# Ledger of designs, part 7: VHH binders against q6dbn1

Target 1, 243 residues: q6dbn1
Amino acid sequence: MRCISCREEYLPRNAGTCKECYVEAGETEEELKREIDDLKAKVAFLRLSSSLDHGTSSTSRSFTDVVLIASEDNAGSPPIPAHKSVLVSRSPVFKAMLENEMEESLSGTIKISDVSYDALRTFVYYLYTAEACLDEQMACDLLVMSEKYQVKHLKSYCERFLVTKLSPDNSLMTYAFAHQHNAKHVLDAALSQIVENMDKLTKREEYMELVEKDPRLIVEIYEAYLSKQVNTAAGGTSTSKTS

## First folded at step 20 (VHH)

Design R2
Fold by ESMFold2, fold request of step 22:
Structure R2 (fold): chain B 243 residues (1-243), chain A 124 residues (1-124)
Amino acid sequence: as target 1 above (243 residues)
Amino acid sequence: EVQLVESGGGLVQPGGSLRLSCAASGYTFDKYAMYWVRQAPGKGLEWVSEISQDGSYTKYPDSVKGRFTISRDNAKNTLYLQMNSLRPEDTAVYYCAAGSYRPFNPQKQYFDYRGQGTLVTVSS
């Protein structure tokens, strides 16, 4: 009669919850499981490794012991203070740079010449918080930085964002970007869009530019397209019909 | 660990030649189209040349076409720019850059990596 959850009438064959609320509860449970997994990954990412104890250099307020400087055409960009222990814990690249007594570990300054100040600031903020406000450009910038500094948690975060922005119109360039930066999740999602829209995409200017400039990418896409045409025709498992 | 290091700049007289090199490390060089760009004193960046991933496609603006030749050696992870018939107007800092595919604004060329540049001065 009345569903306990939604108070709507239903058939008395079921318990106090209607079929619609049973389905909705199952969907909610799966979403909560995903959220729990995401939180576990975030906690693991934010943990500190005991690579450097408190041997931090004297600083004025927060005991920072290193600065990062974006030198992309902007002499006088503010330094971004940070903790070596955080950088080392989040990035094998910073670990190698700072633990092997290289110039950066001795000077306490890391100059990064191929990034904007805004992208570097957002990247450092992510290392501390596991959060970033992304737009389309920032997600690409941070994915590139995450590959460069081997910050897998950030790379996954950027990949999920980019998949939400994927469309047939941007699928070729998204595939090329993902291939260039080894972003497998984005690559697979973009490939699916390409395969489903191949007839339209071969008419686009971007396709012809790729044929001229990077034909091996086109060969990979075509081989995947042909493989899916064969596998779809083979019908390895049946699909249900509805009538 | 990603580095692009330009070399080969210097002072040269008009009509002379220089060969610039760019040594790349820390990334998969052959996945990137490579570019030379230059910045004259007080001016913005100007595109100078482009070469595709396998070297089969090159492009130049009219200002340098016929005088400059871009090339790459993927086995050595090195990009080159042969500059002939140099003019005083070619005086600039020259940068090598690795081109990024970008999905949301494909008309704008983004660079994932760029070097610190090498100065070329052409004067009598």
Scores: ipSAE 0.604, ipTM 0.831, lowest interface PAE 1.1, mean pLDDT 83
Fold by OpenDDE, look of step 20:
Parts: structure tokens; sequence; C-alpha cells
Structure R2 (fold): chain B 243 residues (1-243), chain A 124 residues (1-124)
């Protein structure tokens, strides 16, 4: 029979498609499912109680009622205008800050410490659009902010990005970072990478630093490593008995 | 909400002592190395002390080594800085800061959180 998709001859074991096309279709289906889930999550995140069409281009200063100020060493960062309603809807922390009679609520000014202007601007932009242009540094900065302000959607976005940037060379520090910021997906991915490259990574300066400064992380790494070794040893003994 | 609240600053004479405290809340305190940093008038931030998550590791710059002692109580989510033999050049706003691991730019120290600071004035 000829495959409906690739038109190649295949053995009539599968209804209408060859095995290769069937597998490819399955993979595509899974990819589409992921995309749909991501879009659903984005839509859910963007649901505002108020129809504020914040277009992508200009944080229109129109009807803004709060400003965020990045308080880094340079006292001269411009304020970033925003809407309290948006902040409150996206972050439980901002909700708590702005619904109380705190100075931030009264003054309409929120000071954000230890964040660059660019990171803060990107963060605020994300709250309106669920989009951000990330490099490795920005992803880290936004992940930290997402944790601080409990923006789960952003945190997940940053985690996904960081996982794609994971390598043996950055795995130790990525693990430490993920551990510190409760980034579970990144942590698991980094740990897997570490365990697979343990022979090389134990010779790195980063490893020695963790041994000295944060030995708890090293213990966790070794626990994972040992678990993998035991499981591999157990699986190897079962295959040898059936031959 | 993440908060770091410094206390214990004030006016002291040269050769005097102060003990600073930093009360941390809103995050997992023992996942962070903690730092004291200071900013003198017209100067940038200066690192003055580091302590690891479990307190087993400490580090000081030469400017304060032997005079300052950093410590922490993880059960109380509190950071301390004992300052002895204070000098006029120690006059600054002192900040408590939580250090961040970063997989990129390892040469740069990042702080995730920093307090509002407490003023220490050393003057006759």
Amino acid sequence: as target 1 above (243 residues)
Amino acid sequence: EVQLVESGGGLVQPGGSLRLSCAASGYTFDKYAMYWVRQAPGKGLEWVSEISQDGSYTKYPDSVKGRFTISRDNAKNTLYLQMNSLRPEDTAVYYCAAGSYRPFNPQKQYFDYRGQGTLVTVSS
C-alpha cells in the first residue's frame, strides 16, 4: 500500500500511513498540543478585569495611575508608568501592596530595588503582553522578579528559556540559581545534566566553590548521582538474565 | 512581600562598637548567602562582609578584616554585623543584601534583595 502522506510503499500493518509518517504525525500532534497549552496559559494570564488594550508599542501614559522606579546605583532611571489594575491582576504581591494603605498605594510610586531599568521595563511590558525578548541575563533577572512578585506565568516562561540554554559548562551554577529561586524545571534539567557529566564537573572551579560555600547542594547532587548509578546497575542485571 | 530591615545604626565615637541586625522575611533565608554592603556619602557601594547559607564560610575585605564579624541566625531569619574599632571612614549607610547565584557573568556579584539601610556615623 502507498502511504497517504509520503506516497511510499509500506507494509499494510498501519491504516493508511507508513510507520515513519505515523510517528511524525504523532510528534506534530504533541507539538501542537504544547502550543495550544501555551496559548491557553497566555490568554489566561492576559485576562484583565479591565479591557485595557495596552498595545505593544507605547506604554501610553494615558490613564496610568502608578509609576515604578528602578532603584539601582544610578538614581536617574526614568519612572515606568503603569496601571494599578494591571499590576494587581498579574501579581498577588502588587495586589497586597496597592490594596493596603501603604505609601505605595497613596503616592502612586513603587520603588523596585536591585533591578535595572531595562529589566524593570521588560518586566512591566510582560505584565501587559505576556511577551519578552530574553537573553540569558534578562531571563535570570526576570525569573528573580517573577519569584519576588509571584508572577507564575513569567517564571515558567523564564524557566523554559533557561532550560534551552543549559550546557554542561553552566549546569552547576544554573542548578544553584534554580535551587535558590525555586525554579523546579530548571533545577531538574540542570541536575540531570550534572549527573551525566559528573566526572568533568567535579574538576571545575564552580564545583569547589559550592563545596566550600554551599555543601548542601553538593549533597543533593551526589544523592541524585548515586540514585542513577543504582538504577543503571539494577537494569543491567535484568537484561543479562534473559539471554 | 520580601523585606530586609536593617537596624542598629547610629552615632558612635571613633574606637567604638555597634551591632547591626537585619531581619529578613518573605523568602527562604537559608538559600541565600548574605552580605553587608555600605555606601559612604558620594561613594559607590562597597562590600564589607559575606556569609554562606549555613554560616560556615565568611569573608571580609582588608578594610574591615579583624574589626567586623558577620553572623546569621537562620532560625530567626536574621543577619548580624558586629563592628568594632570603628573609624570615621566607616561612616556610611549599611545595607543587608541577599546574594544571588548567576549562571552567567560569574565575576559580577548580584543581589536579589537589599534593605533600606541603616546609617552609621563615626564621629568625635
Scores: ipSAE 0.845, ipTM 0.942, lowest interface PAE 0.5, mean pLDDT 89
Fold by ESMFold2, fold request of step 22:
Structure R2 (fold): chain B 243 residues (1-243), chain A 124 residues (1-124)
Amino acid sequence: as target 1 above (243 residues)
Amino acid sequence: EVQLVESGGGLVQPGGSLRLSCAASGYTFDKYAMYWVRQAPGKGLEWVSEISQDGSYTKYPDSVKGRFTISRDNAKNTLYLQMNSLRPEDTAVYYCAAGSYRPFNPQKQYFDYRGQGTLVTVSS
C-alpha cells in the first residue's frame, strides 16, 4: 500500500497516510513556527524609530534630515520629519528625487500638494513600520500614493484590504479604480464579482454613467470577460487539441 | 513625479478672456476624467468643468455654462479651459485635477492628482 503523502510503499495496513508522514508533518509545523518566531525577533531588532511613533521629536536627536509637508491648501499642516535613507530605501521615486541635485535634496523639504496630512502621515508611518490603520478611503488614498512613489509593498497591502471590502454593490467602481491604478489583484477580484452579478449591474446608475463618460472601460470589462470565458471553455468537454 | 502644472492666469478686465492650460506628466493621462476647480478668496473649492477621458462628454455648472469651454489633447497630455465673458466673481485660483473612481462614496468626486493652481483676477 502506498502512502498518499510521500508515495512510499508500506505493507498493507489501514489509512493512506503512514505514521512517519504524520509525525513529519507535525515536526515541520513546529519548525515553521520556530522560524516565524525567529523572524519576528529579527523584525523587532530592525524596526526603525518613526517620528510619528512618539509625537513631536527633536530633529537633531532623531537624526532626521528631511521633512515632508502636505500642501492640500492648508499651510498649517505640521511637517513630518523623516530620514532620507528610509525614503530612498522604500521608494525608487524618493531615491531619484533625493540622490539628484534637486531642490528637495538641497533644501531638506519635500512638498506634496495632492495629499491630505492624514494620508501623508499614514504613508510615512508605513515606510518605517509596514503597518497602517486603513479604512476604505485611506486604503484608496494610500494605493494612489503607493503607485505614485512606487512602494510595491504598500500597494499590495492596500489591495488586500480593498479585496476584503469588495461587494457586488461596489464592484463596478472598484473595478474602475483598480483599472485606473493598475491594481491587478483588486481588478481580478472585482471582475469576478461583476461577472457573477452582470444582470443586476447593467441596470445600475454607475453602469449607465460609465457607458456615457468612460465607454472604453466598459469595453475593457467585456474583453476581460470574454478572455475568462475562453479559459473556462478550455477546461470543459474535450476540444480539438492542436499538435 | 506626477505633476499637473497650470498656466495662463493673470489680471483681466470684466468681459475679457483667458485661456488656461494644464500640462500633465507622470501618470496615464487618458485614464482620467479631468476637471477644473476653483477657490475664491475665503471660500471652498468649487467645481468649474469636467471632461471625460476621450473628450466626448463635458459638463459645466450654470454659473459658467456658455462662457467656459473645457478641452483636452491626449496626445500632448494637456487640459485647457477657455474662459470668456469673465466676471469679478470668477476671481479665484484655478486648479486642474484628475478625477478618481472611488468605490465607497461614488457621489463625492475625489481627485487623485491636483496642481498648484493659477490665479485669475477679474477686476476693473
Scores: ipSAE 0.565, ipTM 0.821, lowest interface PAE 1.4, mean pLDDT 83
Fold by ESMFold2, fold request of step 22:
Formats: structure tokens, C-alpha cells, sequence
Structure R2 (fold): chain B 243 residues (1-243), chain A 124 residues (1-124)
């Protein structure tokens, strides 16, 4: 039989397609399933809470009811207007902050320390759209904010980006960053890179600095490396060469 | 929520001593190298001291070396700065800050968290 799609030969059980086309279709199906799951999570993330402001509590002059201010030294930053309903819907931390009648809830101002205006703007944009324009530094900034404000969807988004940028050159610091921020997906990917390149990485200045400043990370790396080496070494024995 | 709260600032005579504290909450304190930074009137931020996650490594710029001692108590989530032999040029707002690892510019020090600061005034 010949494949309908690529005209290659196939067995009758392959439903009219060759093995290569069938495997390719299966791989495409798995990618589309992943995209559907991602889109479903994005839709769920974008839905607002069922507790909405009713019309009698809003003014006709403005739809926003809170501002966020980046607390940067030496730089003025404009306030970023937002909706409490969006913040509460996306973040348990903002929910607790705004529903417990804290200073922020009463004043309508949220001051966020140690964040650039650009990072805060991008973070708020993500809360509204589930999209962000990432570069390497912005992904780290937003991952930190996502952990601080418990925005799981943003954390996953940043983690996927960081994994695409992972290389042997940045694997040690990526591991340390991911360990610091409980970014398990990035942590596992970075550890695999480190263990596979251990001989080269132990000569880097970054490695020596970690040994001195944060040795617990080095212990974890060596434990993973030794576990892999034990599995390799267990495959052989040598006999005595005497008589 | 993450909080870093500095305390212990005040007015002190030249040659005097002062001990600053920084109480940390809302994050895993022992995962962070901690820093003291200061801002003198009309100036930018200046690094003052660094302490590693377990407290075994400390570092100081020449301007304060031998006079300032950083320490931490991870069981109490508290950072300290003992300042001795204070000079008028040490007058500044002192902030504690949590250092962040960053994979793409390791020569630049990033901070994930910083407190609101405590004022130290050394009279002439």
C-alpha cells in the first residue's frame, strides 16, 4: 500500500498513511494538544472574579480604581492605573492586600519596591492580557514578581522562556536563580545541563564563587553528578590479571 | 507579602557606634545573600556590605572596612550592621537588600527586595 499523504509504502494497519507520515501527524497532534492546554489556561487566567463592582459603586469619570507605583531610586515613574478586580482575580497576594482593608485598599495606591517602571508596566500588561514581550532580563524580573505575587501563569510563561535561553555558559547562574525562586522547571533543566558539562563548568569563575558563597548549591550539583556517575560505573567490573 | 524593615538608626556623635537591624519576612531569608546599601543626601546608592547566605563570607568596600561588621541570624530572619568609629560622611539612609542571582549579567548585582531605610545622622 502507498501513503495517501506522501505516497510512501505502509502496512494496512496504518490507516492509509506511511509510518513516517503517521509519526509526524502524531507529533503534530501532541504539539496542538499542548497549545490547546496553554490556551485553556490563558482563558482561565483572563476571566474575572465573580465578585464585580456593581454600577452604583463606580464613577462615570474613571473605570480604574487603583494605581501601582514603582519604587525606584533617583527616577520618577508615572503611576500605572489598574482595576482591583483584575488584580484580585490574578493574584492571591493582591486579593489579600486589597480585601483586608490595608493602606493600599483605602488609598487606592500600591507601592511596589525594587522594581523598574518597565518591569512593572510589563507585569500589569500580563495581568490583563496573559502576554508579555520578554527578553532575558525581563523574564527574570517577571519571574521574581510572579513568585512574589503568586501569579502562577506568569511564572510558567517566564520559565518556558528561560529554558529556551539555557546554555552551558549560563547554566550555573540559571540554576542558582531558579533555586532561589523555586522555579522547578528551570531548575531541573539547568541541573541537567550542569551535570552533562561538569568538567568544563568546574573551571569557571562562577563555580568558584558559588563554592565560597553558597556551597549548598554545589552539594546538590555534586550529588546529582555522583548519582549519574554511579549508574555508569555500575556497568563494569575487572578481573585479576594474575594466572 | 515580602517585607524588609530596618531599625536602629538615629543621631550619633562622630566616633560613636550604632547597630542597625533588618527584620525580613515573606520570603526564604536563607536563600539570599544580604546587603546593606546607603544613600547620602543628593547621592546615588552606595554598597556598604555583603554577607553570604550562611554568613560565612562577608565583604566591605574600603570606605567602611574595619569599622562596619555585617552579620545575620537565619533563625530569626534578621540582618545586622554594627557600625563603629562613625564619621560625618557615613550620614545616609541605610537600606537592607536581598541579592538575586541573575544568569545573563553576573557582574551586575541585582536586588529582589529592598527595605524603606533607616536614617543615620553623624553630627560633626
Amino acid sequence: as target 1 above (243 residues)
Amino acid sequence: EVQLVESGGGLVQPGGSLRLSCAASGYTFDKYAMYWVRQAPGKGLEWVSEISQDGSYTKYPDSVKGRFTISRDNAKNTLYLQMNSLRPEDTAVYYCAAGSYRPFNPQKQYFDYRGQGTLVTVSS
Scores: ipSAE 0.588, ipTM 0.828, lowest interface PAE 1.2, mean pLDDT 82
Fold by OpenDDE, fold request of step 22:
Structure R2 (fold): chain B 243 residues (1-243), chain A 124 residues (1-124)
Amino acid sequence: as target 1 above (243 residues)
Amino acid sequence: EVQLVESGGGLVQPGGSLRLSCAASGYTFDKYAMYWVRQAPGKGLEWVSEISQDGSYTKYPDSVKGRFTISRDNAKNTLYLQMNSLRPEDTAVYYCAAGSYRPFNPQKQYFDYRGQGTLVTVSS
């Protein structure tokens, strides 16, 4: 029998791979496992404690030097304490805000407009831990925040989540949302789904709304649709000539 | 940094006119439908006007229809609201806001960004 890996002849007692390849594969697996464990340990080490982990304890405010406040519509939302150093390290936007002696840097207060307390809290928590519990709404809110504050890791995290929630029914609005926030992965996925379901989607209210309000998006969709149709037609003609 | 800065508010007599401006920065202005919203003292947020990304579509509530005109200059990243025939009931803080598409709950209007507002007072 020939080894699936090295294609050398091996004794029939071996399950598809030669003994050498099997051993090598095992060693590689163990090495990868060690590497993964090491990475996990590093992540655990680098994870910062957040005030959210320790509840309302006095320790949660220890050495904080900035507070974030959700928009005025949430009159009465508690400020979220944070560290400038953390914010600056995670967001170029916060870095710029806090380095330019703006009012925010001097007052130690950053007002975040058009965000719920929960979204802001989750956002801040993510900056410390790289963890977030997402639902569809939270993912959208955090994606917007990630774009606004240029937190690439969070944006990617949210995009991945949103792609898993993509359906034909939400594809048009997902596309539009992704387009606004430069969410490329979501955009591509949504576009693909739209193109596959074009006949159904053109009958939807969302489609008509986009036609009326944002026809540029519709043009882009049709360009993609046409491109796919042309490619499909070209592939079909090549198979008929070889028979 | 994303900023929306409203200007042009002030005191005006009934029947008077004002032109509000909103200067946008820090985001791609022409990817967003823009809105004017207002909040009168003791009242909730009220939608005042909508304009699409390219300005081809506009919408107004009946309360301001025929009196207010929304416009935009994408080259200048600026939103405008021409307000004519002002009434005491138009007294409010006026905000410009960038409308957000949302995949979920499409019936609800979301705003990604909103300014600090400009006060318009209509009084004799």
Scores: ipSAE 0.861, ipTM 0.953, lowest interface PAE 0.5, mean pLDDT 90

Design R2
Fold by OpenDDE, fold request of step 22:
Structure R2 (fold): chain B 243 residues (1-243), chain A 124 residues (1-124)
Amino acid sequence: as target 1 above (243 residues)
Amino acid sequence: EVQLVESGGGLVQPGGSLRLSCAASGYTFDKYAMYWVRQAPGKGLEWVSEISQDGSYTKYPDSVKGRFTISRDNAKNTLYLQMNSLRPEDTAVYYCAAGSYRPFNPQKQYFDYRGQGTLVTVSS
């Protein structure tokens, strides 16, 4: 029989498609599912509570009622205008901050500490669009901000990006960073990378630094390493008995 | 909300002592190495002390070594800096900061969080 998709001859055991086309179709389906889920998440994130029917993710400066200021050492960062309604809808922390009669709510000025102007601008832009242009540094900065302000969608976005940048060379520090920020996906990915490359990584300066300064992380890494070794040993014994 | 609140600053005579405190909240305190940094008038930020998550590791620059002691109480989410034999050159705003691990640019020290600072003035 000929495959309906690739038109190649395949064994009659397959229902209309060859094995390869079936697998490809499955992969495509999974990818589409992920994309749909991501879009749904984005839409959910961008949904302003029903009171602001303005469906347009417009970064419009129109009717802004709050400004955010990056309070780095440079007293000269321009204020970033925003809408309280957007901030409140995207961040429980901003909600709490702005619903109380604190100075920030009354003054319409929120000082954001320990963030660069660029990071803050990108952060605010994300709150409106669910999009950001990330490099490695920006991803880290925004991840920290996402945790600080409890913007879960942004945190996930940053984690996904960081996972794509994961390498054996940066795995230890990525793990440590992820550990600090409870970035589970990054943590798991980094840990896997570390375990697979343990012999190489134990010779690195970063490893020695962690041993000295944060030995708890090293213990966790070894626990994972040992667990994997035990499981591998157990799986190898089961295959040898069936031969 | 993440907060770092420094206290204990003030006016002191040369040779005097102060104890700074930093109360941390809104994050997992014991996941961070903590730092004291200071900024003197017209100068940049200067590192003055480091302590690891569990307090087993401490480090000081030569400028304060033997005079300053960093400590932490993780149960109280509090960082301390005991400053002895204070000098006029120690006059600065002192900040507590939470050290960040960064996957990239490992040679640069990053801080995720920093307090508003407390002023220490050493003057006759």
Scores: ipSAE 0.861, ipTM 0.953, lowest interface PAE 0.5, mean pLDDT 89

